# Ledger of designs, part 8: VH-VL binders against q9rc53r339to534

Target 1, 196 residues: q9rc53r339to534
Amino acid sequence: AQTHEFSNKLNTISGFLQLGKIDEAVDFIQKERKIQQEWIHFFIERVNDPTVSAVLLGKISQAQELGIDVDIDPSSQLLTPLQERQQELLVTMIGNLLENAFDALLASGIENKKIYISFTDMGDDFIFEVEDNGPGIPPQLMESIFEEGFSTKEGTHRGFGLALVKKAVHELGGAIFLEEGELGGACFVLTIPKHE
Key: E = the ipSAE of ESMFold2; O = the ipSAE of OpenDDE; V2 = 0.75 times the mean of E and O plus 0.25 times the DockQ between their complexes.

## First folded at step 2 (VH-VL)

Design t07 (framework fv_trastuzumab; at its last look DockQ between E and O 0.03; V2 from the best seeds 0.00; counts 0 for: pae E 3.7 > 2, grease 19.9 > 18.9, placed apart)
Fold by OpenDDE, look of step 3:
Structure t07 (fold): chain C 196 residues (1-196), chain A 118 residues (1-118), chain B 107 residues (1-107)
Amino acid sequence: as target 1 above (196 residues)
Amino acid sequence: EVQLVESGGGLVQPGGSLRLSCAASGFTFSNYAIHWVRQAPGKGLEWVARISWSGGYTRYADSVKGRFTISADTSKNTAYLQMNSLRAEDTAVYYCARGGFRYPLDYWGQGTLVTVSS
Amino acid sequence: DIQMTQSPSSLSASVGDRVTITCRASQDIYSYVAWYQQKPGKAPKLLIYAASSLQSGVPSRFSGSRSGTDFTLTISSLQPEDFATYYCQQYYSWPLTFGQGTKVEIK
């Protein structure tokens, strides 16, 4: 199903075309493409692993379709080669953390939905941070959010995302933290040792 | 069972240094933070410092900033409080406690007494 | 810093009495308030978190409530073991801050 945002963009393009404003339509398309290219360029420079880049890029695109503003810390980098298992699990963790953020934001009704991502390999550990400006995690749920089957939402196959993340990060000898952020919502931090 | 055990307290002269330890058992730091809270004799509770993320996230009370350093060794499941340039007003029982961001201090150690006196 | 103004500083009560302790936050801190009990020579013990949630193992005679920036700890029927000092604490923002404490003494 097409999201409202996607539909709106298509409608805009259609509108220009119907009005005979071809240049405007082309310009609009090019602007959208440029944004995508900028992201690609960013990842090429800052992320060595193409699979991780692809996942992040896909999620960014998804976020945009959902009307969520994604900001990546400009200092972010992931240039250290990942082991095969590290790559696999990191992709899984990133996907689930961002999906969790999407769900939280969409359920919140907040107008200016935002996600902040930061990652670094400068130290002894890989550090990955995902923060949103959603409602955050109530203290009552602090210990429960990582439990399998835990969900605040209705539906099938819910409540396994964060549990999977926790399991995955532990397999890698790392840890997941719910930490203080600047956006006011949930801030998850993954720490993964480069070498066991 | 969750347990925190403080050690390292004692008598020290003004300007001296002391290192406290907080040994944790029954849980890992993966989802929690360790706090130091102190209580001067006959006084109330004062938050001192906090550490999480294997030492990556630290915060200090203004009263100890620049003098105290909180750290952790996750391999030992132990947190530390290095106290330098100690002052008489630092005299207190020092508790370590388990917490987290916007999480209460749900478990406390029994405390260790630090006395700063000439 | 967020101030937690706790009152009263002390009170005398008898076994069976209803006891109420109040803390007022200097700003909106939502429900990020905890209450602790401390007995002489012992570490504080968590009683209430999230303003009104009872910590596991704590007797049901303890309860917490919130009204705006006012937080209340209530002991519905004071027991002999409840004579202690109680502290409120906010954990909404840094630095963490405690109330001044309330000593509950035997009348």
Scores: ipSAE 0.071, ipTM 0.680, lowest interface PAE 2.4, mean pLDDT 90
Fold by ESMFold2-Fast, scan of step 2:
Structure t07 (fold): chain C 196 residues (1-196), chain A 118 residues (1-118), chain B 107 residues (1-107)
Amino acid sequence: as target 1 above (196 residues)
Amino acid sequence: EVQLVESGGGLVQPGGSLRLSCAASGFTFSNYAIHWVRQAPGKGLEWVARISWSGGYTRYADSVKGRFTISADTSKNTAYLQMNSLRAEDTAVYYCARGGFRYPLDYWGQGTLVTVSS
Amino acid sequence: DIQMTQSPSSLSASVGDRVTITCRASQDIYSYVAWYQQKPGKAPKLLIYAASSLQSGVPSRFSGSRSGTDFTLTISSLQPEDFATYYCQQYYSWPLTFGQGTKVEIK
């Protein structure tokens, strides 16, 4: 479930794009935040899906307002056309993974909050990786975090979002799991088969 | 034209130090990771180290961890491998190669020979 | 670490022959396998990436395929310039690991 105001903004952007209101989606993003030209050029060159681009740009802008530094690996790409259902579920999964990272970082109290995003469609799968420099996931909780209703804090954000991601990725025949990343916090890896 | 050029190899005594350079041209240096891969005479390829596109993150093979340090100077489009406490088994041709996130080593330098011997 | 077991270690072939080299990963690495060609005294050259994608400028006689954790490099009709050592490599998980190499020698 969406429980945070920022998730509602993501849904608004997605709604405009699904209705073919590209100009309205762009206006909404630009009015909320200033988007740097470097980001625009990256997405034009490396991401062929306007809906995915809009979601990522919206989330980057949201992170900047929250004082979270976001990097995208510049070797990332998403050039393979997405099927309608893949696009719908991928947008939802990206939104929930990033919202989860925002919540973890804001709750952590660390000074220099950072998120690192990497993605590729070079192989047989779409792969999306989102990592943060927060406290990470305790080993004893790694299996529980994907269960519906799981929470380590009152006001449960994590349990709803990650359970939705697991359900969505399984619908597409893919997987979600944790790896050891660069930043020392949580590192979520999402894999989706291109042709299932 | 993507090009990587290694330099700095040579003969060094066990316990010595050596710094290798990898000069890059023909692409945006800061958009890719740089890797070092070595090959002992008559042997296969062994991955040694990687520095991320940002220069902020490094990884090392267990065999060199604590002895080798990879770094980069983006203003010079050059990556470096500082090799300390060298051992005879570090004798190899050292290649630098371009990489990225789940990305192949798509371009390699010509290699530079490091010989660790008395 | 993910181990890449390459076979055979060497093979002898004639110009025009079909050559197949195999590589097996010890764990699921999806399609993140590259194949490199190395000629004596030269750096490795990328031939195939993502298990089956041909690198730009590489002749179409080279092809790669995947079946689970098994990967193959095929040269459909061996040419004189193809006598070299070939390496597979996984780039899915750290540390990056190579197969031990296959030397393709003139018969």
Scores: ipSAE 0.717, ipTM 0.864, lowest interface PAE 1.4, mean pLDDT 87
Fold by ESMFold2, look of step 3:
Structure t07 (fold): chain C 196 residues (1-196), chain A 118 residues (1-118), chain B 107 residues (1-107)
Amino acid sequence: as target 1 above (196 residues)
Amino acid sequence: EVQLVESGGGLVQPGGSLRLSCAASGFTFSNYAIHWVRQAPGKGLEWVARISWSGGYTRYADSVKGRFTISADTSKNTAYLQMNSLRAEDTAVYYCARGGFRYPLDYWGQGTLVTVSS
Amino acid sequence: DIQMTQSPSSLSASVGDRVTITCRASQDIYSYVAWYQQKPGKAPKLLIYAASSLQSGVPSRFSGSRSGTDFTLTISSLQPEDFATYYCQQYYSWPLTFGQGTKVEIK
């Protein structure tokens, strides 16, 4: 259903362009993506890497479609250039952490689903933090959540995401921590040294 | 250019309430966090609370949790600290300061004195 | 809570002296240390952030360094306007915490 909706919007844009109505196509795109335009200005100023920006923008858009309110700490910045392998693995880790947060929130009974993202490159490390207001991680599961195949979801086993994050961050010489968050849910923190 | 101005301090009895204001100018308020830091007479600095504009994300020191509430009004470019159930040990100069996620307190206001005494 | 143990509590120095103030964190805080200067009746002023980065407008005679969980503020040649109280502060973890301060006095 989401693919069908997307295809209809692309057809509308294509129709405007084929009729030479470029301003109308731009207006249509802006109306459909107005929230993302506000974020684009933030990313241009605060995030040097376009691939990381694209992943975050895509996940913000996905969250809106899922009814999840996503905010990024406005002092966040990533202006230090990433090495090729850092970029590849960071993009994977960000995506998997956010999918984990989406899954936890969608499985919950919480009406006001919220994710808070924070990141910085001010020190000698890149630090990324993803917090949700979901059910959190019971102490009994703390070591298990990083095992391959682990899942608390009924009917499916998609438990490779956090295991991949742990392997990826360790390849970069960093670490992943689970901290207490003020939103009441899980708070994952990645630390990645800028130099090995 | 960057300016933070506190107001609302004064004398209050134990158990009373007071609201402090922090008026910000010279920067885009919503791009940062606003912190409150206090200093008791003759003592060092103690962080109290912070708020970021996005989603109203807040943090509090344990000494004030449940008694103080930080908030912001972006239309007035102003942050607030509502202080309830005040105690003598809350007596201090209260500063507001600009900060962020693992970001230093780079600009400070002049402070406003709160005295809790009977 | 992360304790920042600052030393000395006070020191006396002459104009032109090299002054060193230290802080030890009770756990690893990476480079997330700031140093502030405070004069009586005034707000603190940021000098150093990220352990060693100089804030805009701060004279280059101020410097900061890190060795593990030990952090140092150095004033290479003390000037008359540098007599003040100095605070270290960690901003890695909540709650934010300050050292108890070091008062630098004229000898």
Scores: ipSAE 0.356, ipTM 0.718, lowest interface PAE 3.7, mean pLDDT 86
ESMFold2 (binder alone), look of step 3: mean pLDDT 93; pTM 0.951

Design t08 (framework fv_trastuzumab)
Fold by ESMFold2-Fast, scan of step 2:
Structure t08 (fold): chain C 196 residues (1-196), chain A 121 residues (1-121), chain B 107 residues (1-107)
Amino acid sequence: as target 1 above (196 residues)
Amino acid sequence: EVQLVESGGGLVQPGGSLRLSCAASGFTFSKYYIHWVRQAPGKGLEWVARISSSGGSTRYADSVKGRFTISADTSKNTAYLQMNSLRAEDTAVYYCARTYSLGWSYGMDVWGQGTLVTVSS
Amino acid sequence: DIQMTQSPSSLSASVGDRVTITCRASQSISNYVAWYQQKPGKAPKLLIYAASSLYSGVPSRFSGSRSGTDFTLTISSLQPEDFATYYCQQSYNTPPTFGQGTKVEIK
């Protein structure tokens, strides 16, 4: 239901950006009233891949609907052209990491839900970081969260999300790290080599 | 054969600098954290720093923060420790060690042979 | 930082003895304790990870256990090659911290 609406808006934004119709993409985002104008200006300037921009803007909109505060590091950039397979897998990984953060925060019961996003391509790797202020990952579960079919919620099959991220990052020759975050929750860092 | 090999140790005066290298072979470098762990003569083990071996994520012990910089070159399968403003208490054998990125909390399963750093006048 | 306190600092034992080394964490760290063996002039070797899991190739006479914040390394029947210094390490939080070490010496 609500996620289908977000997906449709994401597809529309992605379509305009892929066709180079920047003005139409901006107008659509403003008309939808769910994405702040400052976000679209940031993404036009800092992210060259239309599909990645569309996914991130869609996820920010979804977070706002869920009452989650999202902050992106202002030095973030993704200006290097992505190879087709890198783009496909990066979009999948971004989606799964953010969905994981949303689920953790919604299950936590905390009132002031926060996500911090950072990304860079200034070095030899694409680096993408997602941090939340949820309960974090219990140490005893750190290895099992990346196993296929792992879930703390019976009957939802959400355990495929992090396993898919592990598979995708392995295909690209990269790595995923679970770090200590300053927000007190989970902090996932993806590294993907620019050249396969 | 899975190996880590350190180099770059030596004698240096207080306030000086050294760059240590940790060369990896026999495994997929980009899937591991690389750690530096030191041991002063006759003393125990002290963790110094770590890096995600494909680059991007670094952590340091408070005793070296601001003086040491850890880096990695994935094309050479090598991690580095740049040590600046060296003090007598930095005198130690420096080991590099790996932990698997999806289970770094479980332990350091492969260690190098160590390289001696002596900070003395 | 999480403090890891080992006891004893040293012990004397004979071949065939049961040796027990204890490590206490300053706070709850679940099962995220590793044990290492270090012989003079050599790098440490991983023996146990996740408090009680035996690392590949490590003899079965080595075992690890946990009780709350207390962790124990046991050598069921000490062999000549086991005279060494042993370290516990927590991997629950950064920085990883080591115990001060326990030297197992020949009696």
Scores: ipSAE 0.000, ipTM 0.487, lowest interface PAE 14.4, mean pLDDT 82

Design t09 (framework fv_trastuzumab)
Fold by ESMFold2-Fast, scan of step 2:
Structure t09 (fold): chain C 196 residues (1-196), chain A 121 residues (1-121), chain B 107 residues (1-107)
Amino acid sequence: as target 1 above (196 residues)
Amino acid sequence: EVQLVESGGGLVQPGGSLRLSCAASGFTFSSYSIHWVRQAPGKGLEWVARISGSGGYTRYADSVKGRFTISADTSKNTAYLQMNSLRAEDTAVYYCARYLSGKYYYGMDVWGQGTLVTVSS
Amino acid sequence: DIQMTQSPSSLSASVGDRVTITCRASQGISSYVAWYQQKPGKAPKLLIYSASSLQSGVPSRFSGSRSGTDFTLTISSLQPEDFATYYCQQLNSYPFTFGQGTKVEIK
């Protein structure tokens, strides 16, 4: 099972990072053929939460298998310690936003599929942004996509995922905002207060 | 005191270039996005561009795409608007404003005083 | 782009009057609307955020409300310092767009 194999490798990396064994994490990664060294170096430097790193690396690997090009803003960082509930819900939100982007791109028929990720924890909030170059959200559907049970033709932006993201971010005292991105597709921005 | 101060406005000929600055003080710059909003003489407000305070992702109005570039220097708490290939219709007072997306706070609460850009021969 | 249609474009009123300004979005934008006041030669000032929340320091005579895609700014009893131009703005999606403005003048 490829998913279990990737999870085990990411858990190993997460374990080394959590224990402060940066050199051992780097050595493990340098021998890993299925994950690019550039991604791992970025996560070691910029993301202090092992679980969030594991999820993002797993999603990047999945995107590569699906033929989706992923770029992360080089200024991105997540260095602020997360509370247990913030970590649980953030992991869930990241997963759902990226799965929605994958589904939209795969259904779109676009040849050069792209996702742009940006995140920052400067100041009082954690901010996470996911943008794709898919067909975007039709204007008439912009409000309804966050409602439970919403679905569109061809599996694009199927119901429950976005409703769950909105529920999760509101539980943390934050918000989710839909923007028209520079790539021409959907752009979702979520904000989470560092302390409630 | 929380404030934004614009500078760099002036008279420029069509086809010319100008760079506006927006200096922030009294708050955590990287926590907000910085927006440029312009107002032609006697007309209403038009949104122009944004940048995150972290210096990340940018967005532009169609009327300025390819001509204007927004950037930020987080070490100086300053955002910039580089305006190239200026046209007469770009004549306006340019305001910078901060915006914190999320937290149910949908509004721009702090604005600069504005800087006048006049594009004429 | 989301169009914000503001009405009326101007109105004449007396001190003590109830003033109502309306803004209609061309599509669903939830409550992601702000209202601003602008006096000649000055920057806009935020009055209402998130359609109905009063900004700190703004007098309680100002209020905002939403009904579907229709948004209303109300001044319950107009004061001399309230003669200005008022703008609505949607912050739902880029590009952010403003209404064309409503000038409130002395009768």
Scores: ipSAE 0.000, ipTM 0.461, lowest interface PAE 15.7, mean pLDDT 81

Design t10 (framework fv_trastuzumab)
Fold by ESMFold2-Fast, scan of step 2:
Structure t10 (fold): chain C 196 residues (1-196), chain A 120 residues (1-120), chain B 107 residues (1-107)
Amino acid sequence: as target 1 above (196 residues)
Amino acid sequence: EVQLVESGGGLVQPGGSLRLSCAASGFTFSRYAIHWVRQAPGKGLEWVARIYPSGGKTRYADSVKGRFTISADTSKNTAYLQMNSLRAEDTAVYYCARSGWDYLTYFDYWGQGTLVTVSS
Amino acid sequence: DIQMTQSPSSLSASVGDRVTITCRASQSISHYVAWYQQKPGKAPKLLIYAASSLQSGVPSRFSGSRSGTDFTLTISSLQPEDFATYYCQQSHSTPLTFGQGTKVEIK
């Protein structure tokens, strides 16, 4: 229910941004989700793709409602135009990585839940990173988390979205890496070639 | 307790190379960003480069892009600035400074600075 | 790039004076401004972050404020140790940029 409502609100925000109705998009976000002005200005300055901006703003709003603090590396930028398929798949991958981070943090019981996001388009690749301060991924599960239908708990599908991310990034000729995170949790890095 | 100590400055000829080091102590190195900020004699402050030691994420000022490389060795709690193709305009005191990962990148601790002079 | 313009470039003041330094951003940067003090031969020292937050250990006579894209550093009663050069810095986006500096010197 919450996911359905969230998707509908993201579609509305994306629609306003695609139509160049930035003020309307800002008003909708602030009214419905109470996102801070600073986030909106950051994305206007640093991200040239309205759909990616809308998805990230929506996810930040969702994180705030879940009691999760989100920080974005202030040097992040996405100024290189995305091809239609790159945009579609990047949006899907961002959504799945952030949902997985939310699930891990909510299951952890950690008091100060935090997600760190970084992205850059310097050089030949788009690089997108999501890091959380949750329990991380046990070594014995590292291969399993990318398998379809993976779940360690009945009724939940942790890592199922990662199978979709792996498929999507492979289609774009890129790669996904699981790195050791400085926040103490999982750190996923997406690398997508600009010109493939 | 928190300390940043620069080293590696000196006199170098135009076109030469020099590597600066920034040794960090008294804090968890991987939890902070490390920056290089320079100041030419009698001039103001100019941001040069940043690294997050976690993941090696880097950013550079346009004036040094392609010539300077920032890096970090988390096992030694040390950040480096490799400076290639040096020009007279690169003459400055180079400071190492730390910032947090928060949206607000302010420099709460600075090193003492190391002088780089580029002349024949 | 975001340009930070400080005014004045220099000012002369006496101990006990109220000193005001202004910094203007070329674009909207919310409250992402820090202020630094630099004495000759020394590294800069953080005074204010987030436009108005006083750094620990900094005397309460220092304060910062914001009005749109205008940022102000105020020293309510200048002390002998306050004669220095002051810089503003925007932290909104890379490249990080500083104002050109304001030198506060003895009258």
Scores: ipSAE 0.000, ipTM 0.442, lowest interface PAE 16.6, mean pLDDT 81

Design t11 (framework fv_trastuzumab)
Fold by ESMFold2-Fast, scan of step 2:
Formats: sequence, C-alpha cells, structure tokens
Structure t11 (fold): chain C 196 residues (1-196), chain A 121 residues (1-121), chain B 107 residues (1-107)
Amino acid sequence: as target 1 above (196 residues)
Amino acid sequence: EVQLVESGGGLVQPGGSLRLSCAASGFTFSDYAIHWVRQAPGKGLEWVARISYSGSYTRYADSVKGRFTISADTSKNTAYLQMNSLRAEDTAVYYCARVTYSGSYRWFDPWGQGTLVTVSS
Amino acid sequence: DIQMTQSPSSLSASVGDRVTITCRASQSIYSYVAWYQQKPGKAPKLLIYAASSLQSGVPSRFSGSRSGTDFTLTISSLQPEDFATYYCQQAYSLPYTFGQGTKVEIK
C-alpha cells in the first residue's frame, strides 16, 4: 500500500515537472513532510531532466521515511539533455542502486544510516555515485553481486538489481565500478558517455 | 591525444616541502580519478594517493598520511600533491595516473612521464 | 592491505622463448588485476586489464589468465622489445598494491 501511494506521488511530481509546472511541483513536494524545501530548489536549479528529478526526490523521500540520512554533494549537476534511452536506463540504474543501499542499511541494523549521492555531467560523461555507510560488499561476493539470481544464504535479496544495472550500463557503453569512499560502506560509480 | 604531465620535482632537504603538479590534456579532467604512484630508485611501484573524479574523496597510503595532501583545480585541469615533512625514504620518481574503467573493472591509463623528487641533506 | 607476491623477481630468456610470470594475491580479488610493462626511464604501460583482457594496441603474444588467487602473464614468443620489468596490480580495493616486479633480461 505504501509503495503504491509513493509511486502515485512520484508520478504526480514527474507530471508537474514534465509540464513545466515548477511552482505546482514545489507546492506538492512542500506538502509532503518528508522532502525538505532546500532539496526541491536544489533539483530545480541543478537537474534539467524532470524524470530524473522526480526519481531522486522520490528516493530521498523514501530514505527519510526509512530513517536514512541523505547527503548530496552540493556541486552536483545534471544539465545536459539526456537521450530517451539514456534517461530510461539511468532512472532504472539510480533506482536499483538506491534500493540496494536501502536494503543493505536496513539489514545492517546500524544506528546512524547514511547515503551520499554525487553526480556530474560537466565532462564527456554522465557520472552518478551512490555510497552508503553499511557493511560494504564482502570480497567473496564481488563478482557474484552482478550475476542474475544472486542472493545471500539468508535469501534476503536475489541480486537482480545489480545485474540489471550492469546490463544497462553495458548497453549505454558506460561502466559501473566499486570505489572506496569515506563512509565505509558500498560505493558504486556509474559512468555513461554523453554522445554515444 | 590523452596526456598527463608532471612537474615540480627537485632536490629538497629532509623536513622540507615540495608541491607536484599533474597537468591533464586531451580528456575531461573532472570525469576521472587521479592517483599518484611513486617508485624509489631501483625499486618497485608504490601507490601514494588519489582524489576521486568529484574531488569529494581523497585517500592516502599509510606511509604519507598526515604529511601529503592531494588536491585538484578543475579550471586548470591540474591535480596537485603537496608534500610536507619530507624524509629520505620519500625519494622517488612520482607518477600521476588516470583511472580508466569499463564495466566493473578499472586500471591506470594513461600515466605521466614522472618527476624525480630527491630528499637529501 | 592486499599483498601481491610476484615471481620470479628476474629471469633470463632468449628471443622466441615462452615467458611466464606469476602473481599471487593474499586474498580473493576475483579478476581485478592489471599487468604493466616498464622500460628503463619510462612510465609503466598497460598490457592486460581484468586479469585476461588485452589492451588495444598490445601485441597478441601477451596474454593473462587467472586461477583462484594466482594470476599469470604469458609472452608466447619473446621479442627484443619485450625485455623490460613487468608488474601486476590489484585494482580490487584501495590502497591499490603492486607486485614487486619481474625483470626480463637477455640471456
């Protein structure tokens, strides 16, 4: 039920942004206690794609409801127009990476759950980074996490999300890799060429 | 053409400081992490430091932590390694290198030509 | 830190010889290994990435393989320009670490 209501809210926000109804989108988001007004203005100024904005704002709202603190690099931007297929796959990849971070943090039982997001399009590539402060990825699971149907012995997650991200990034001629960050958990970096 | 060019090496006394520069050309500097790798005379390669593509994350080898600082100026397409409290054991050719990636894999390409740092009294 | 142990430290070979260099990781790093060639006075040059993928422009006589935590660089028929020092590197996690190097010398 909650996920249906959340999806409807996300669709409403996306619809307002796609119609150029920025004031209406801002008003709608401000009525949702979970989304801080500063994030709304950040995304309006720094993200030109309404669908990407809607997905990120929706995921931030979801994180807040789950008790997860989200921090976005203030230099982040996504101002270059996305091709239709790039947009479709980027939205899917962002969703899967953030869901992966949520699942890891919720399963970890740590007290102060945190996610860091950074993105840029100032160069030849769209770059998107998601880091969490969870337990990270055990060395023995590194190759397995990108395989379809992967799960832990506990069976809590089947690994389809990361396999889909790998497939999507490959289709766009980009890359996904694990980087070491400052939060101590998993840090995924996506790169997607702008002009391929 | 994709290139990295180091500069700033030289002779310095123990306890002194040097700042190395790594100038990038032929690619978008802010899309890539930049690393420093050093090689003492007649020895192997040792990783020293990195700055992420976003500039948000830096990481240092334990041997230089607290003494070296990596930074970047994207307007000049240049990364820097500020080296303080230099020791004789820091004597090496210092290379900057770009991390290149494909799929889930990564490697160093290109490398700069290196700049020699000699710490001697 | 992940330790990369490379062997041999040096070897002598003749043109046309098959040369094999090995590298062992102290833990599982899957296929996150690159191999570099370094000639005197020069920066290292990438040969192999992802344990077995040949870099564009590198001759096909170079190949890489993996068996567990053991990695092998093979030169199938040594050429005069191949006399150099070779390094393996793990790119699995920071700090990145290198093998100590293998110097391939003329007999």
Scores: ipSAE 0.007, ipTM 0.550, lowest interface PAE 9.8, mean pLDDT 82

Design t12 (framework fv_trastuzumab)
Fold by ESMFold2-Fast, scan of step 2:
Order: sequence, then structure tokens, then C-alpha cells
Structure t12 (fold): chain C 196 residues (1-196), chain A 122 residues (1-122), chain B 107 residues (1-107)
Amino acid sequence: as target 1 above (196 residues)
Amino acid sequence: EVQLVESGGGLVQPGGSLRLSCAASGFTFSSYHIHWVRQAPGKGLEWVARIYSSGGRTRYADSVKGRFTISADTSKNTAYLQMNSLRAEDTAVYYCARGYYDSSGYLHFDYWGQGTLVTVSS
Amino acid sequence: DIQMTQSPSSLSASVGDRVTITCRASQSISKYVAWYQQKPGKAPKLLIYYASSLQSGVPSRFSGSRSGTDFTLTISSLQPEDFATYYCQQGNSFPWTFGQGTKVEIK
């Protein structure tokens, strides 16, 4: 599918959710056959922001098409209302972290590609975690991966994704960390203060 | 009827290993986190570890990280706690508890097993 | 880490008394506090979740309330079977933590 079609589908889903038309959102996605109803109900109950819901559902659909298993911690939630700028930047950060995980897994050539997602807003911070079972980040590259223009890929592809995440989270007064995960790959943790 | 039954406790020398089992019945095992919570003699409750059973996603208290490993066999509806490099301060009753998640992300322990005593002593 | 501080550490009471136990969170945790009762030699039992929701089968003399980061467990008329240790627990975030416990003893 094309970028325009994908954006249009996410806008339609977001629109239905914003209007409280849950049944219409479910029916729309069901006919597309790309996202399971269980995911839709999960996000409707646990994510208050329709745009964030649409992005996460879109990324799950993309992962499924790429043969990547996505597991979301069932205790995850994002129910605190987001300020406009927090929402814009969080959407960007989620998209870039998940695209980074997709790229790492696809480049790795491993079988049984896996991503674990966890998010919470129950404390003083919004916390968002993405972990993969790819090759991880070598220590010598840990400082470089957040630099604009970094790339380990062949060709002219720039490493803007993680640089954008670092800039976005710093604008919100938060931080991004690389932690040791349990899947053996990269584990990125975002923290964003609720108070501006 | 929801039940959690622990087994595997006993007396172990310092530096030794022991594996605890938590057999679950009466509910859909994959829908819940399974936790281990311990209580030293005369002391309060301390959270130890949890597993999200369907994915094997684990979390550990700092005091046991690197020494304890939690796992689950979904075909047997059983969670395990492998305890290595045991210390005297690990002496406690170990409870298996069911963690409930709801639409608000709240975690509480709605059902507990009876506990199994682990004594680490020479 | 979020610390849960209970007060008092122990109290003596008579059957029929109103008993109040308080638990303070070191950070904002919304309503995500549970209360447990533990009798000697037994496993803890859930009494209250969501700060104020009564677990099914628990007597109505038990109630919970919240004021900011302060949480209260109240027993309106203490019964003989209520002499036990009570623990609060925050379910907000990892690592999940318990209060140190409050022992309710016969006066």
C-alpha cells in the first residue's frame, strides 16, 4: 500500500475515534483485514489520544506485513490528556523508534523477529519502551546513533530517526535511554514529564 | 475457582540453587501476569519477579536480578522461579500471586497461593 | 522508586472500635492502591483495590479512601477475625512496592 492510502486510513480511523464512533472504527479496520479487532479494542480502552492510537495501530499493521511479531505489555496505558506539542512529538518519537526496530530486524535476517512495546503514564512521566530481538547496538556506536546523518546502511540513507527522537524528547524536557533488554536486542526507553 | 499452588521450597546451603513452581488453575493463564512476592520471617512483603506468561516478558527486583530467573510453561499453566547463588537474606516464604491488569493499567494481586518456605542456612 | 509509608506501625484496639490505617505514597499514583490483610501463617488476601473498591466477599465494614497521595483503610467496627497485619501496595509503576505493614492487635 501507498503512503497516501495509509495516511488516509489512519485519518479515517482517527476521525471515527475522535467522534466516539468506536463501532464504525472497528468496522472500517475489519474490512481492511490488516489489524485484529482485539488490538482495536485494546487501544480504544487504553489510549485516550486518537492520533496516538492511529499511529500505534498503523505500526502494528506494518509489523504484521513485515512478518514481525509485536507484543504489547497488557498493563500499558496512555490515558492522561496530551498537550498539543507533546502529542505531535510523541507521535513522531513512536513512529521513529518503531521504524528503527523494523529496520534493524529486517537487516538482521533472523527468523522469529520480535518487538516488545510497553507504555505508561501512571507516574509523573509518560514512559514509552521499545525492545527488539535484533543484533543490538555495539558500545562503540551508542553515541553515534543519535547524531543526525548517522547510518550503518549502504547508500545515501540518513539516520535521522533516532536523532529526531533525541531532539523531540529533549524539547519536552525528557530523556531517551538505551537499556539492557531481555530479548537480546536494542531497548529504548523514553521518559517525558507530564508537567510542561 | 482460581487456584495458585506453590511447591519446591526447602532448606538450601548458601550459594546453592532451588527452583520453585507455581501451578495455576481456574483461569486463562495467558491473560495474567504471574508474580513472586516474598516475606522474610517477621518482615513485610517484598516483590521479587513477574512474568507475562504468553510472551515470557520478565521483570526482577534489583536484589535478585542476575541470580533469579522466572519462566513459564503455558502448556502446563505453571510458572517457575529458578533461584541461584542463594544468600541467607533470601530466606522467606515465597508467594505466587496473580497480577490483574485492567483498562486503567492498574496492577493488584487478586489471588495468592499459600506460599512455600525457602530457608538458606548451613 | 515509589515508597509507601504506613502509619501507625502497630495499634491496639478492642472489638467494636473504628480503626484507621494510613498509607502515603512518595509520588503521585492516582487511585492505584490496594490493601491486603494477612493473618499469622497465612497468605495475604486482597481487601480493597483502586483505593476504594471493595473486593467481592469482603465485609462492608472495610472501606478505603484517597486524598492526594494519602490513602486510608478504615474498619468501621472491628471484629475478632480482623486482628491481623494490613499492607498497602502501589500498582502504579515498576518496581511495585508495599508499605511496611500495620499490625492490629487486641487491646
Scores: ipSAE 0.000, ipTM 0.457, lowest interface PAE 14.1, mean pLDDT 80

